# VH-VL binders against q9y8q3: the designs that were tried, part 45

Target 1, 263 residues: q9y8q3
Amino acid sequence: MRRIGLEALERVLYPVIPVVVTAEHQGRVGGMLAAWWMQASFTPPILAVAIAPERYTYKLVRESGVFAFNLLDFKLVDKAPFLGDVSERLLPGKIREAGLNIVRGEVLGAPLIAEASAAVELELVDVVEAGDHDVFLGEAKAVYTVDDFRGGMWSLETYRPLMYLGRTRRPGPVYRVYLTPRGWERREIEFAGGKLKPLAEKRVRLISRVEEAVKASSSREEAVDAVRRILSEEGLDPSDAEYLVEDALRRAKSYRRRGQSSS
Below, E stands for the ipSAE of ESMFold2; O stands for the ipSAE of OpenDDE; V2 stands for 0.75 times the mean of E and O plus 0.25 times the DockQ between their complexes.

## First folded at step 23 (VH-VL; framework fv_axatilimab)

Design M3 (at its last look DockQ between E and O 0.21; V2 from the best seeds 0.00; counts 0 for: pae E 3.4 > 2, placed apart)
Fold by ESMFold2, look of step 23:
Structure M3 (fold): chain C 263 residues (1-263), chain A 123 residues (1-123), chain B 107 residues (1-107)
Amino acid sequence: as target 1 above (263 residues)
Amino acid sequence: EVTLKESGPALVKPTQTLTLTCTFSGFSLSTEGVGVGWIRQPPGKALEWLAYIYWDDDKYYNPSLKNRLTISKDTSKNQVVLTMTNMDPVDTATYYCARIYYYGSDHYPFDYWGQGTMVTVSS
Amino acid sequence: DIQMTQSPSSLSASVGDRVTITCLASQGIRNYLAWYQQKPGKAPKLLIYYASTLESGVPSRFSGSGSGTDYTLTISSLQPEDFATYYCQQYYSYPLTFGGGTKVEIK
């Protein structure tokens, strides 16, 4: 066994079966692919997922206290990069634009992906800081499956889980790579063909302006006020400011921990 | 406003190591998908890509330069550094740094370039 | 390596002319092709990406077309400020490679 660099850590831990985390606040539904999730307790049934404060889904879960996990079959793999790549903050209605339908859970009213093979409604019970992410702990209040789930286990005759391998490591186009156990089908998926460049420019500009404002501020309150103004200028929701400031502070702290010089 | 600027020596002797620094503003290498690359152009000749580095320290080099290149970054200083060993008169060129980036599964060519710095390898 | 062959290497044209520059890749590049304009003493400027999409702020007289291995830059009505050298570049595969350039000069 040989030692390798920590920069490869997350990719060593792949493949994983990702979930789509969905949440809603004030009529706005968001979702994101999440690879960093686990079952944390049986009694009560608690699931955990790591979410960075910059993610729009982070805000939705914090504000509503309700979210869902959605397990997708590999037949939907072509939609996975779009769900993970595009922010609802920048493109409202993302899930429906991906050709997926939202239905409501019966217990919490959580937004569920109708096409999912399974979904879990979750009530937020705690948020634990873990570096550049927070770990969201949710108590499961309802579980849903397609009719093909029986006998207390999935049948791989009918259910093909996604197995996420991360981004390609080749120079050139960056694809997200997925496998499935049955049939061992591999997909490297490109969604947009350059069409996201205007949104990408907006994202990079926003992050840079937020970082500059945070660095120039002498207090969190001053930073939040500055970022609210930036968001208003960009035509975005000023109530996002606290989350973006927190994200910028955590990214600065995380780079210090990785041994990068930030004196 | 996105800007990049190259700095380094204007004159290098054959066999010496060239060190070039790209200092930029208006974006950060802490941002997922963002990278900076180096491109050179000999006088009167075509552009040649040298290397690029991404936010997560992924590095890519032109294979034709036989391991002569090293690229590194200092995210807190908004700097990317290129070193090229064993310089030869054929390496005389204007050296540019430029931004390259991706957003999820979408990726883009070099969209913002520095003004370039001329490096002469003489004697 | 993907070789980019650009034609012509130079051309002379008058203001108002339609100018066409071609770029041939040695293998398919799935429209991951950029066009740059470079004026003497200046850095290249991105005009077109993904074969046909204009970069923000680029005049509409510039257009790109093509697919697979064959790509074309067109200037529909040449203006005085368009006299420059134009480069194509593939960004599909490592290593990134540029065409040899096309110098557009005043007739």
Scores: ipSAE 0.383, ipTM 0.746, lowest interface PAE 3.4, mean pLDDT 86
Fold by OpenDDE, look of step 23:
Structure M3 (fold): chain C 263 residues (1-263), chain A 123 residues (1-123), chain B 107 residues (1-107)
Amino acid sequence: as target 1 above (263 residues)
Amino acid sequence: EVTLKESGPALVKPTQTLTLTCTFSGFSLSTEGVGVGWIRQPPGKALEWLAYIYWDDDKYYNPSLKNRLTISKDTSKNQVVLTMTNMDPVDTATYYCARIYYYGSDHYPFDYWGQGTMVTVSS
Amino acid sequence: DIQMTQSPSSLSASVGDRVTITCLASQGIRNYLAWYQQKPGKAPKLLIYYASTLESGVPSRFSGSGSGTDYTLTISSLQPEDFATYYCQQYYSYPLTFGGGTKVEIK
């Protein structure tokens, strides 16, 4: 083995099987594709996922305390990136727009993806701050599977696990690379391709404005107020300002930490 | 403020190896999406892309240079190094380093350039 | 490789003139086209990226247009400081390639 830079760590860990994290708050259902998840405990059964404050799903999970993990079959590979490319904040009904349907879990009433091969209802038990992301710990309250799961094991004759290998870096459009063990089929899907591009760009612009506002502010409160105004101007929910500011602060290496930014 | 600066020998003999260093500031190669590349320009001629390296050490080279190029980075020093073997008088040019990056769904071209360093290959 | 054919190689113009430079790609590059300005003894300066997006700080008299394989840089009203060599560059695929350049000279 050879030593490489820590900046390559994320990509070294690929491929991974991502989950779609779904949650609902006040009738607003959202979801995101997440690669950074794990089982954290056997007894009780606890799963964990890292989510950045900027993600709308972060808000939904924080506010509701209930969320779900959904495992997708590779047959849904064309739909999966949609859930990561566009924010529910900017596109209400993102999951439906992606061509997916929602069903309710039987125990917690969590929103589940109907087309998923497996789903887990989770009750939020803890949130741990980990750098620019928070780790959400959820206790599993129910698990659901399709018939491909038999006798305690997936039938890989029918089930095609969706694996994520990361983004391409060649010039031009950015692609996400997905794989499945069956025949090692590989798919490259353009990031925010087609009609999604304007929405993705809008997200980038919003984040940039937030970053600028935070940078221009002398306190967290001032930043939040500024971002509230930005959100209002954009026709978005000003109450999201706290989350966006938090995200920007965490990503900013030179800015004050949460505990110090209120001065 | 983003700045880049090339350094290296002004004169190289044929068959020798050229080593150029790009020292930059105002950005970091620890930032996702950030890269630094090299472009050269013979006197009175057009620009030619040579190579670039991303923050995660992913490297890309111009295939026309037949594996004569090696690019590396030292993130802690904000430096990128380019080596070019078997130099020939035809390689006489101004060598530039420049920033390239992607963000979101797109790659971006070279937005910031060094002033360039002239390299003459002569016996 | 994608070849970039730039035309004309040189042109003479006067202050206030409308200047048009064309860049043709050997294949479609989906607007992943940049324009640079280079003055003698200086490094290239990015003017436009993604075919038509103006780089920050670049005067509005510069504009880019085109699609597919055909792209154009336009200077609506040439200023004294605009006399320079201009290059197009595709960044759609490897290797990155530049046009041959267009020298804009004073008439």
Scores: ipSAE 0.214, ipTM 0.697, lowest interface PAE 1.8, mean pLDDT 92
ESMFold2 (binder alone), look of step 23: mean pLDDT 94; pTM 0.951

Design M4 (at its last look DockQ between E and O 0.43; V2 from the best seeds 0.00; counts 0 for: pae O 2.8 > 2)
Fold by OpenDDE, look of step 23:
Structure M4 (fold): chain C 263 residues (1-263), chain A 123 residues (1-123), chain B 107 residues (1-107)
Amino acid sequence: as target 1 above (263 residues)
Amino acid sequence: EVTLKESGPALVKPTQTLTLTCTFSGFSLSTEGVGVGWIRQPPGKALEWLAYIYWDDDKYYNPSLKNRLTISKDTSKNQVVLTMTNMDPVDTATYYCARIYYYGSDHYPFDYWGQGTMVTVSS
Amino acid sequence: DIQMTQSPSSLSASVGDRVTITCLASQGISNYLAWYQQKPGKAPKLLIYYASTLESGVPSRFSGSGSGTDYTLTISSLQPEDFATYYCQQYYSYPFTFGGGTKVEIK
């Protein structure tokens, strides 16, 4: 083996089977494609996923305490990047816009993706801070599967697990690379404009403004107030300010305040 | 407000190494998708791309400069540094740093530029 | 490398004129084409990206069109502040390359 840069760590860990994390708060359903998840406990059955505060799903899970993991068949591969890259904050009804439907879990009432091959309802039991992400620990309360899961095992004759291999290198067209073991079918999906581009740009602008506001503020409270104003100007929910400030503070170590006034 | 500012020597002798620093504000290289690049422009001539560095430390160089370039970042200081070895009078130019980013599959070109710093290579 | 051939290198126009600048890429660049405006002593300013999308704050008199290898910047009605040098740039593949520039001068 050869030593390589730590910047390649994420890529080294691929391929992974991502899950769609879904949650709802006050009637707002959202979701995100997440590659950083795991089973954390057998007894009780606990799953974990890392989510950054900037993600709208972070807010939904934090506020509701209920969320779900959804496993997608490769047949839905074209929809996966949309779920990962578009923020519910900027596009209300993202899951629907992606061409997916929501059904309610029977135990917790968690929003599940109707088209998923499997889903798990999770009750939030803990949140652990891990750098720029928090690890959400959820206890599984219910599991759902399609008929492809039989006899305690997936039938790979019909079920095609969605695997994520990462993104291609810049510049030019950047593709999300997905594959499934069956026939090693590979898909490289490009966002070719449409709703994604303006939303991506808006997100970058918003984040930049938030970072600027945080840097210009002498306290966390001041930063939150400033970001509230920014969100209002952008026609977004000002109550999201705390999450965005937290995200900015975690990413920018040089001026972390963590609720304290700057000296 | 996004701002970038180049700093470094105005005069460099031939064969010496040029070190330029880009200090920016209004954005962070900790943000996914964000990058900073260097572009130069000889007096009265067209623009030439030199290098970029992204938030994930991914680096790209203009191959025409035959590995004379090294780009690095200090995210905590909001700085990007470019070094160029074996300077020659032909390298006399205004050097700009600029922001670039992509999200998803879409790449956004240089949307914010520094004012540029003139570097003269002369004995 | 992708060569960007910009034409004309210079043109003279009057206020109110329609101005067209062309940029030809040596190969297809899939609309990964940007246009910049540069005034003397100033840094370039982004006008258009992805061939036809106006950057925020750019007047609507500027427009971009084209596909494949052939792209065009149009100023529908030239204003006094539009006298400058314009550059196209492809960001389809490394190395990113710029056109030679078009200087728009007052007639």
Scores: ipSAE 0.039, ipTM 0.642, lowest interface PAE 2.8, mean pLDDT 91
Fold by ESMFold2, look of step 23:
Structure M4 (fold): chain C 263 residues (1-263), chain A 123 residues (1-123), chain B 107 residues (1-107)
Amino acid sequence: as target 1 above (263 residues)
Amino acid sequence: EVTLKESGPALVKPTQTLTLTCTFSGFSLSTEGVGVGWIRQPPGKALEWLAYIYWDDDKYYNPSLKNRLTISKDTSKNQVVLTMTNMDPVDTATYYCARIYYYGSDHYPFDYWGQGTMVTVSS
Amino acid sequence: DIQMTQSPSSLSASVGDRVTITCLASQGISNYLAWYQQKPGKAPKLLIYYASTLESGVPSRFSGSGSGTDYTLTISSLQPEDFATYYCQQYYSYPFTFGGGTKVEIK
């Protein structure tokens, strides 16, 4: 084996089967496509997923304590980039916009994607800080499948696992690459076609305003108050302020250490 | 409000090294997906892309000039620096910096440009 | 490299005229095509991206069309402020490349 650079680490770990993490709080349902998840325990059955504080789903899980994993069949591969690329904060109703429907789990009432091939209801049991992400540990309370799962095994004659291989190199169009082993079908998926630019501009403006407000503030309380005003001016939920301030502080800390080590 | 401004010498002698600085505001290179690029335009001629750098220090150079160009950033100062070695009179041009960025799988062309700085290479 | 061939190189037109400018790419660019306007002594200004989508604040008299290798910028009714040079640019693949420009002059 030869040693390679750490910048390639995540790609060495692909392919993976991503999940859509769904959660709800106070009538708002959100979701995100996540590749960084695992099983953590058999007894009790615990699953783990890494989520950054900037993600809207982070807030929903923290505040509700209930979430779900959803496994998608490859027939839904065209929707995967949209679910992963677009923040619910910027586009409310993202899941419905993707043409997917929400149903409720029978045990926790967790929001599930009706079109998923499997779903797991999870009750949050712990959150562990891991650098720029937190690891959410959830105890599985229910699992659901379609008929393609029978006899304790997936039927690969009808179920087409969706596996994520990563994205293509910049610069140029970023294709998210997916694979299914049945027939070895591989797809490179583009979504958006420029339609995300207004949302992207709003995102870049929001992050810049949050960073400046945090820099100008003498306390966390002052920063949160300033960011609440920014969110209101942008037509966004002011209760997001704590999470955006935390995200900015984590990014600033990591940046300052590396920048200062050069002199 | 997004602004970019180029600074550097107006006159450079052949064989010297050109150093240009882009200072910007209204966005930050700490933001995922954001980058800054350099484009030049010789008098009366078309635009030519030179290089760009993204928030994660991912760098791209025009292959025809790759061994002459170096791009770097200072995120805390909102600056991007371009260095071009072994200048020649054919490199006389207006040099622009501009913002480029992506969001997820969606990416965009240069949407905000500086006003440019004219660099003349002559003895 | 993807070559961008822009035509015409110049044209003369009167206020109120419909103006059409074309760009041909040497290979398909999947609508990753931008149009810029540049006035003398000023930086380029983004007009259109993704072949047909207007940038914020750009007048509706500007429109873009095309697909594959063939792209067109149209100005439906030319105004005095539209006399400028127009450039297309592909941002589909590295390295990004520009067309040679089309100068739109007053008749």
Scores: ipSAE 0.498, ipTM 0.812, lowest interface PAE 2.5, mean pLDDT 88
ESMFold2 (binder alone), look of step 23: mean pLDDT 92; pTM 0.926

Design M5 (at its last look DockQ between E and O 0.53; V2 from the best seeds 0.00; counts 0 for: pae O 2.9 > 2)
Fold by ESMFold2, look of step 23:
Structure M5 (fold): chain C 263 residues (1-263), chain A 123 residues (1-123), chain B 107 residues (1-107)
Amino acid sequence: as target 1 above (263 residues)
Amino acid sequence: EVTLKESGPALVKPTQTLTLTCTFSGFSLSTEGVGVGWIRQPPGKALEWLAYIYWDDDKYYNPSLKNRLTISKDTSKNQVVLTMTNMDPVDTATYYCARIYYYGADHYPFDYWGQGTMVTVSS
Amino acid sequence: DIQMTQSPSSLSASVGDRVTITCLASQGISNYLAWYQQKPGKAPKLLIYYASTLESGVPSRFSGSGSGTDYTLTISSLQPEDFATYYCQQYYSYPLTFGGGTKVEIK
């Protein structure tokens, strides 16, 4: 066995089956494709997912206390990079833009993806800090599935799991890679063809401006006020400021723990 | 706004090592998907890509030069450094740094360039 | 490596002319092609990415087209400020490679 660098850690842990995390607050529905989830308890049934404070879904779950996991079939693979990569903060209504529909759960009213193969309604019970992410613990209150679920397990003749293999490590441009074990079909997705460049530029600029404002501020309150102004100038919701400041502070701590000192 | 600036010696003797620094602002290498690359252009000749480095320290080199090139970054200083060994008069060129990046599964060419720095290799 | 062949290497044109520059890749690059403009003593400026999408602030007289291995930059009505050298560049695969350039000169 040979030792490898920590930068390869998450690639070693793939493949995984991601879920789409969906939530709503004050009429705004958002979602994100998440690979970093697990079952945390059987009795009561607790699921966990890691979400960074910068993600719009983080705000929605934190403020509503209700969310859902949505399990997708491989027939939806072309939509996966868009759901995972594009922030609802930058593109409101991205789930509809992906051609997906929202329906409501019967128990908590959680937003569910109508096209999903399974969905779980979750009530938030705890949030645990884990470096640059928080781990959200949700108690499952309802489970939904399509008719393909039989005999107490999936039939892989009809359900094609969507598995994520990570981003390419080839020299050159980065692609996201997906697989389904039925038929061993593999896809490298080039879904946007450069069309996300304006959103990507806005995201990079926003992150940079937030980091500069946090560095220049003498208190959290001052940083939040500065970031509220930045958000207003960018045409974004100023109530996001506390989450973006928290994200920047966590990234700064995470960076210094990896061995960079500025003194 | 986004700016990049190259710095380093204007004159290098054959066999010496060239060290160039790219200092940039308006973006950070702590941001997922962001990278900085180096491109050179000999006088009157075409552009040649040398290397680039991404936010997660992934590094890529032109295979024709890879034994001579080293790229590194200092995220806290907003700097990327290129080192090129065993310089030769044919390496006389203007050296540029430029931003390259991706957003998820969407990726882009070099969109912001420094002004360039002329490096002459002569005895 | 993907070789990028530009043609012509130079051309002479008058203000108002329609100018066409071609770029041939040695294998398919799935529209991951950029066009740059470079004026003497200046850094290259990105004009077009993904074969046909204009970069912000680029005049609409510039357009890109093509697919697979064959790509074209068109200037519909040449202006005085368009006299420059133009480069194509593929960013589909490592290593990144540029065309040899096309110098557009005053007739």
Scores: ipSAE 0.430, ipTM 0.772, lowest interface PAE 2.9, mean pLDDT 87
Fold by OpenDDE, look of step 23:
Structure M5 (fold): chain C 263 residues (1-263), chain A 123 residues (1-123), chain B 107 residues (1-107)
Amino acid sequence: as target 1 above (263 residues)
Amino acid sequence: EVTLKESGPALVKPTQTLTLTCTFSGFSLSTEGVGVGWIRQPPGKALEWLAYIYWDDDKYYNPSLKNRLTISKDTSKNQVVLTMTNMDPVDTATYYCARIYYYGADHYPFDYWGQGTMVTVSS
Amino acid sequence: DIQMTQSPSSLSASVGDRVTITCLASQGISNYLAWYQQKPGKAPKLLIYYASTLESGVPSRFSGSGSGTDYTLTISSLQPEDFATYYCQQYYSYPLTFGGGTKVEIK
C-alpha cells in the first residue's frame, strides 16, 4: 500500500450503498441521499447517519425526531442524484418532483418512499456532533421490504442494490457514478440541460451571503438575525437561519454548537 | 458582492518564479462546488486558462505549461495562490483570477473575475 | 485538447446592426460553451453559459445558440456599449479552452 492524501478518504470508502433519509415536519416532507450511514447497535437496533446542518433534512429530523431510511433498487438510479443534489429548501416537494411517492410507516408514521425496496422507521435517540456533520442515531421501530427479500435474504435475482461510487472529477460535465452487482451494470448520470443551474446558483448565493453575514457578525445571535433577514429577502423560511449559521460556522472551523444558545 | 483581486509582482526576471495571490470576498472556498481559477492574457492576444482549485482541494492545470504551475488555497484567508516557475518573456501577460463552480452534475463557467494584474517578464 | 475556432476574428458594424459570431469546437462539447465580453483594459464579463442561458443582468439583445460543435452568439441590435471583444470558451473537457476572440468595431 502507498500513503495518499487525506483529501481522498471519502473516495477511498466508495462504493457504498446509500440510503434516502426521509423526514417530515409540519407537513413538509423532505429527503436526501446519504452515503454516510451505518448500523450502530444490535440491541436495541440503532442506525446512524451523518447529516450536515445546511441540509434541509437535518432540520426535518431535528424538529420531528422521526425519520426513515429507504433503500432503493438500481432501477431508480436515475432519480438518486436528484435526491442528493436538490435541496427541499429551494425546491419544495422535491421527492415528488423526482417522480417518487410517499407512504406512511405503520408504527411512527414516518414518510417512506413508496418505490423503495426497503424502509426503516427510526426514532431519534441521539445526535452526536462530529465535525461539519452531526451523526443522527435512530432506533429502528419498523422495517419494510418488498418480496425480493425472502427467507431472510435478498434475492439478487430480482433485487439490484444501488451502490454509489462517487462523482467524477473533471471540469465538466460531472457525473454521479452508480453500480449494481448484477452484471456490474454501471451508470454515469449527468444533470443535463442546465436545469439545475438556477437552483445551484441560488444555493451558492444563499450560502455565500450566509457566510458573509456570519463573518460580519460579532456574535452568533447577530449572525442568526442577519441570516433571518437574508432568508426573508430570498423568500425562504427565516426559521432556518440557525441551521445555516451553524453550518457556516462549522465549515469555517471557528465555532461549535455546544455551549451556545440558539435565538 | 463577489469580488476578486490579484496581487503579485509586476516585474519578474527570466527563470524566476512568479507567485500570484487571489484574494476574494462574497463567497468561500469552504462551499461545496466553489472553485477559483487563473486565466492569463498576453497583450493583444486571446485568453488562456492556467489552473483552478476547488473547495475540496481538487486541482487542475493546463498541461501545456509542463508542470510549471502550482495552485493552492487558504480558505481561512479567502486566498488562492498560483506559482509559475521558470518564467520567460513569452509569459508576459495580464493574469486574472476568477470564480468557477459546479453543483451536482452541472458546471458553471467563470462568472466573476478580478481586474487582472499585469506581469512583465524581462531582464 | 478541444480547439475552439472563433470567426470572424474581427468585424465592423453599426449601431442597430445584427451581429453574429461563430465558435466551432474540434469535437462535441454538449452545450458546455460560454461567451464573454471584454472591453479594453477590463476583465472578461460572462454573457452566456451553457450555450444559450443568459447570465443575470445581461441585456436580452444577447443570445446564444447551437449544439454539438457549432455555436453562435447573436446581438440582435448592436448598441454603443457593445463594441468590444468577444470570446467563446468550452468547459466540457479538460483543459478549458477559449476561442481566439472576435473584435466588434464601430463602422
Scores: ipSAE 0.039, ipTM 0.635, lowest interface PAE 2.9, mean pLDDT 90
ESMFold2 (binder alone), look of step 23: mean pLDDT 93; pTM 0.948

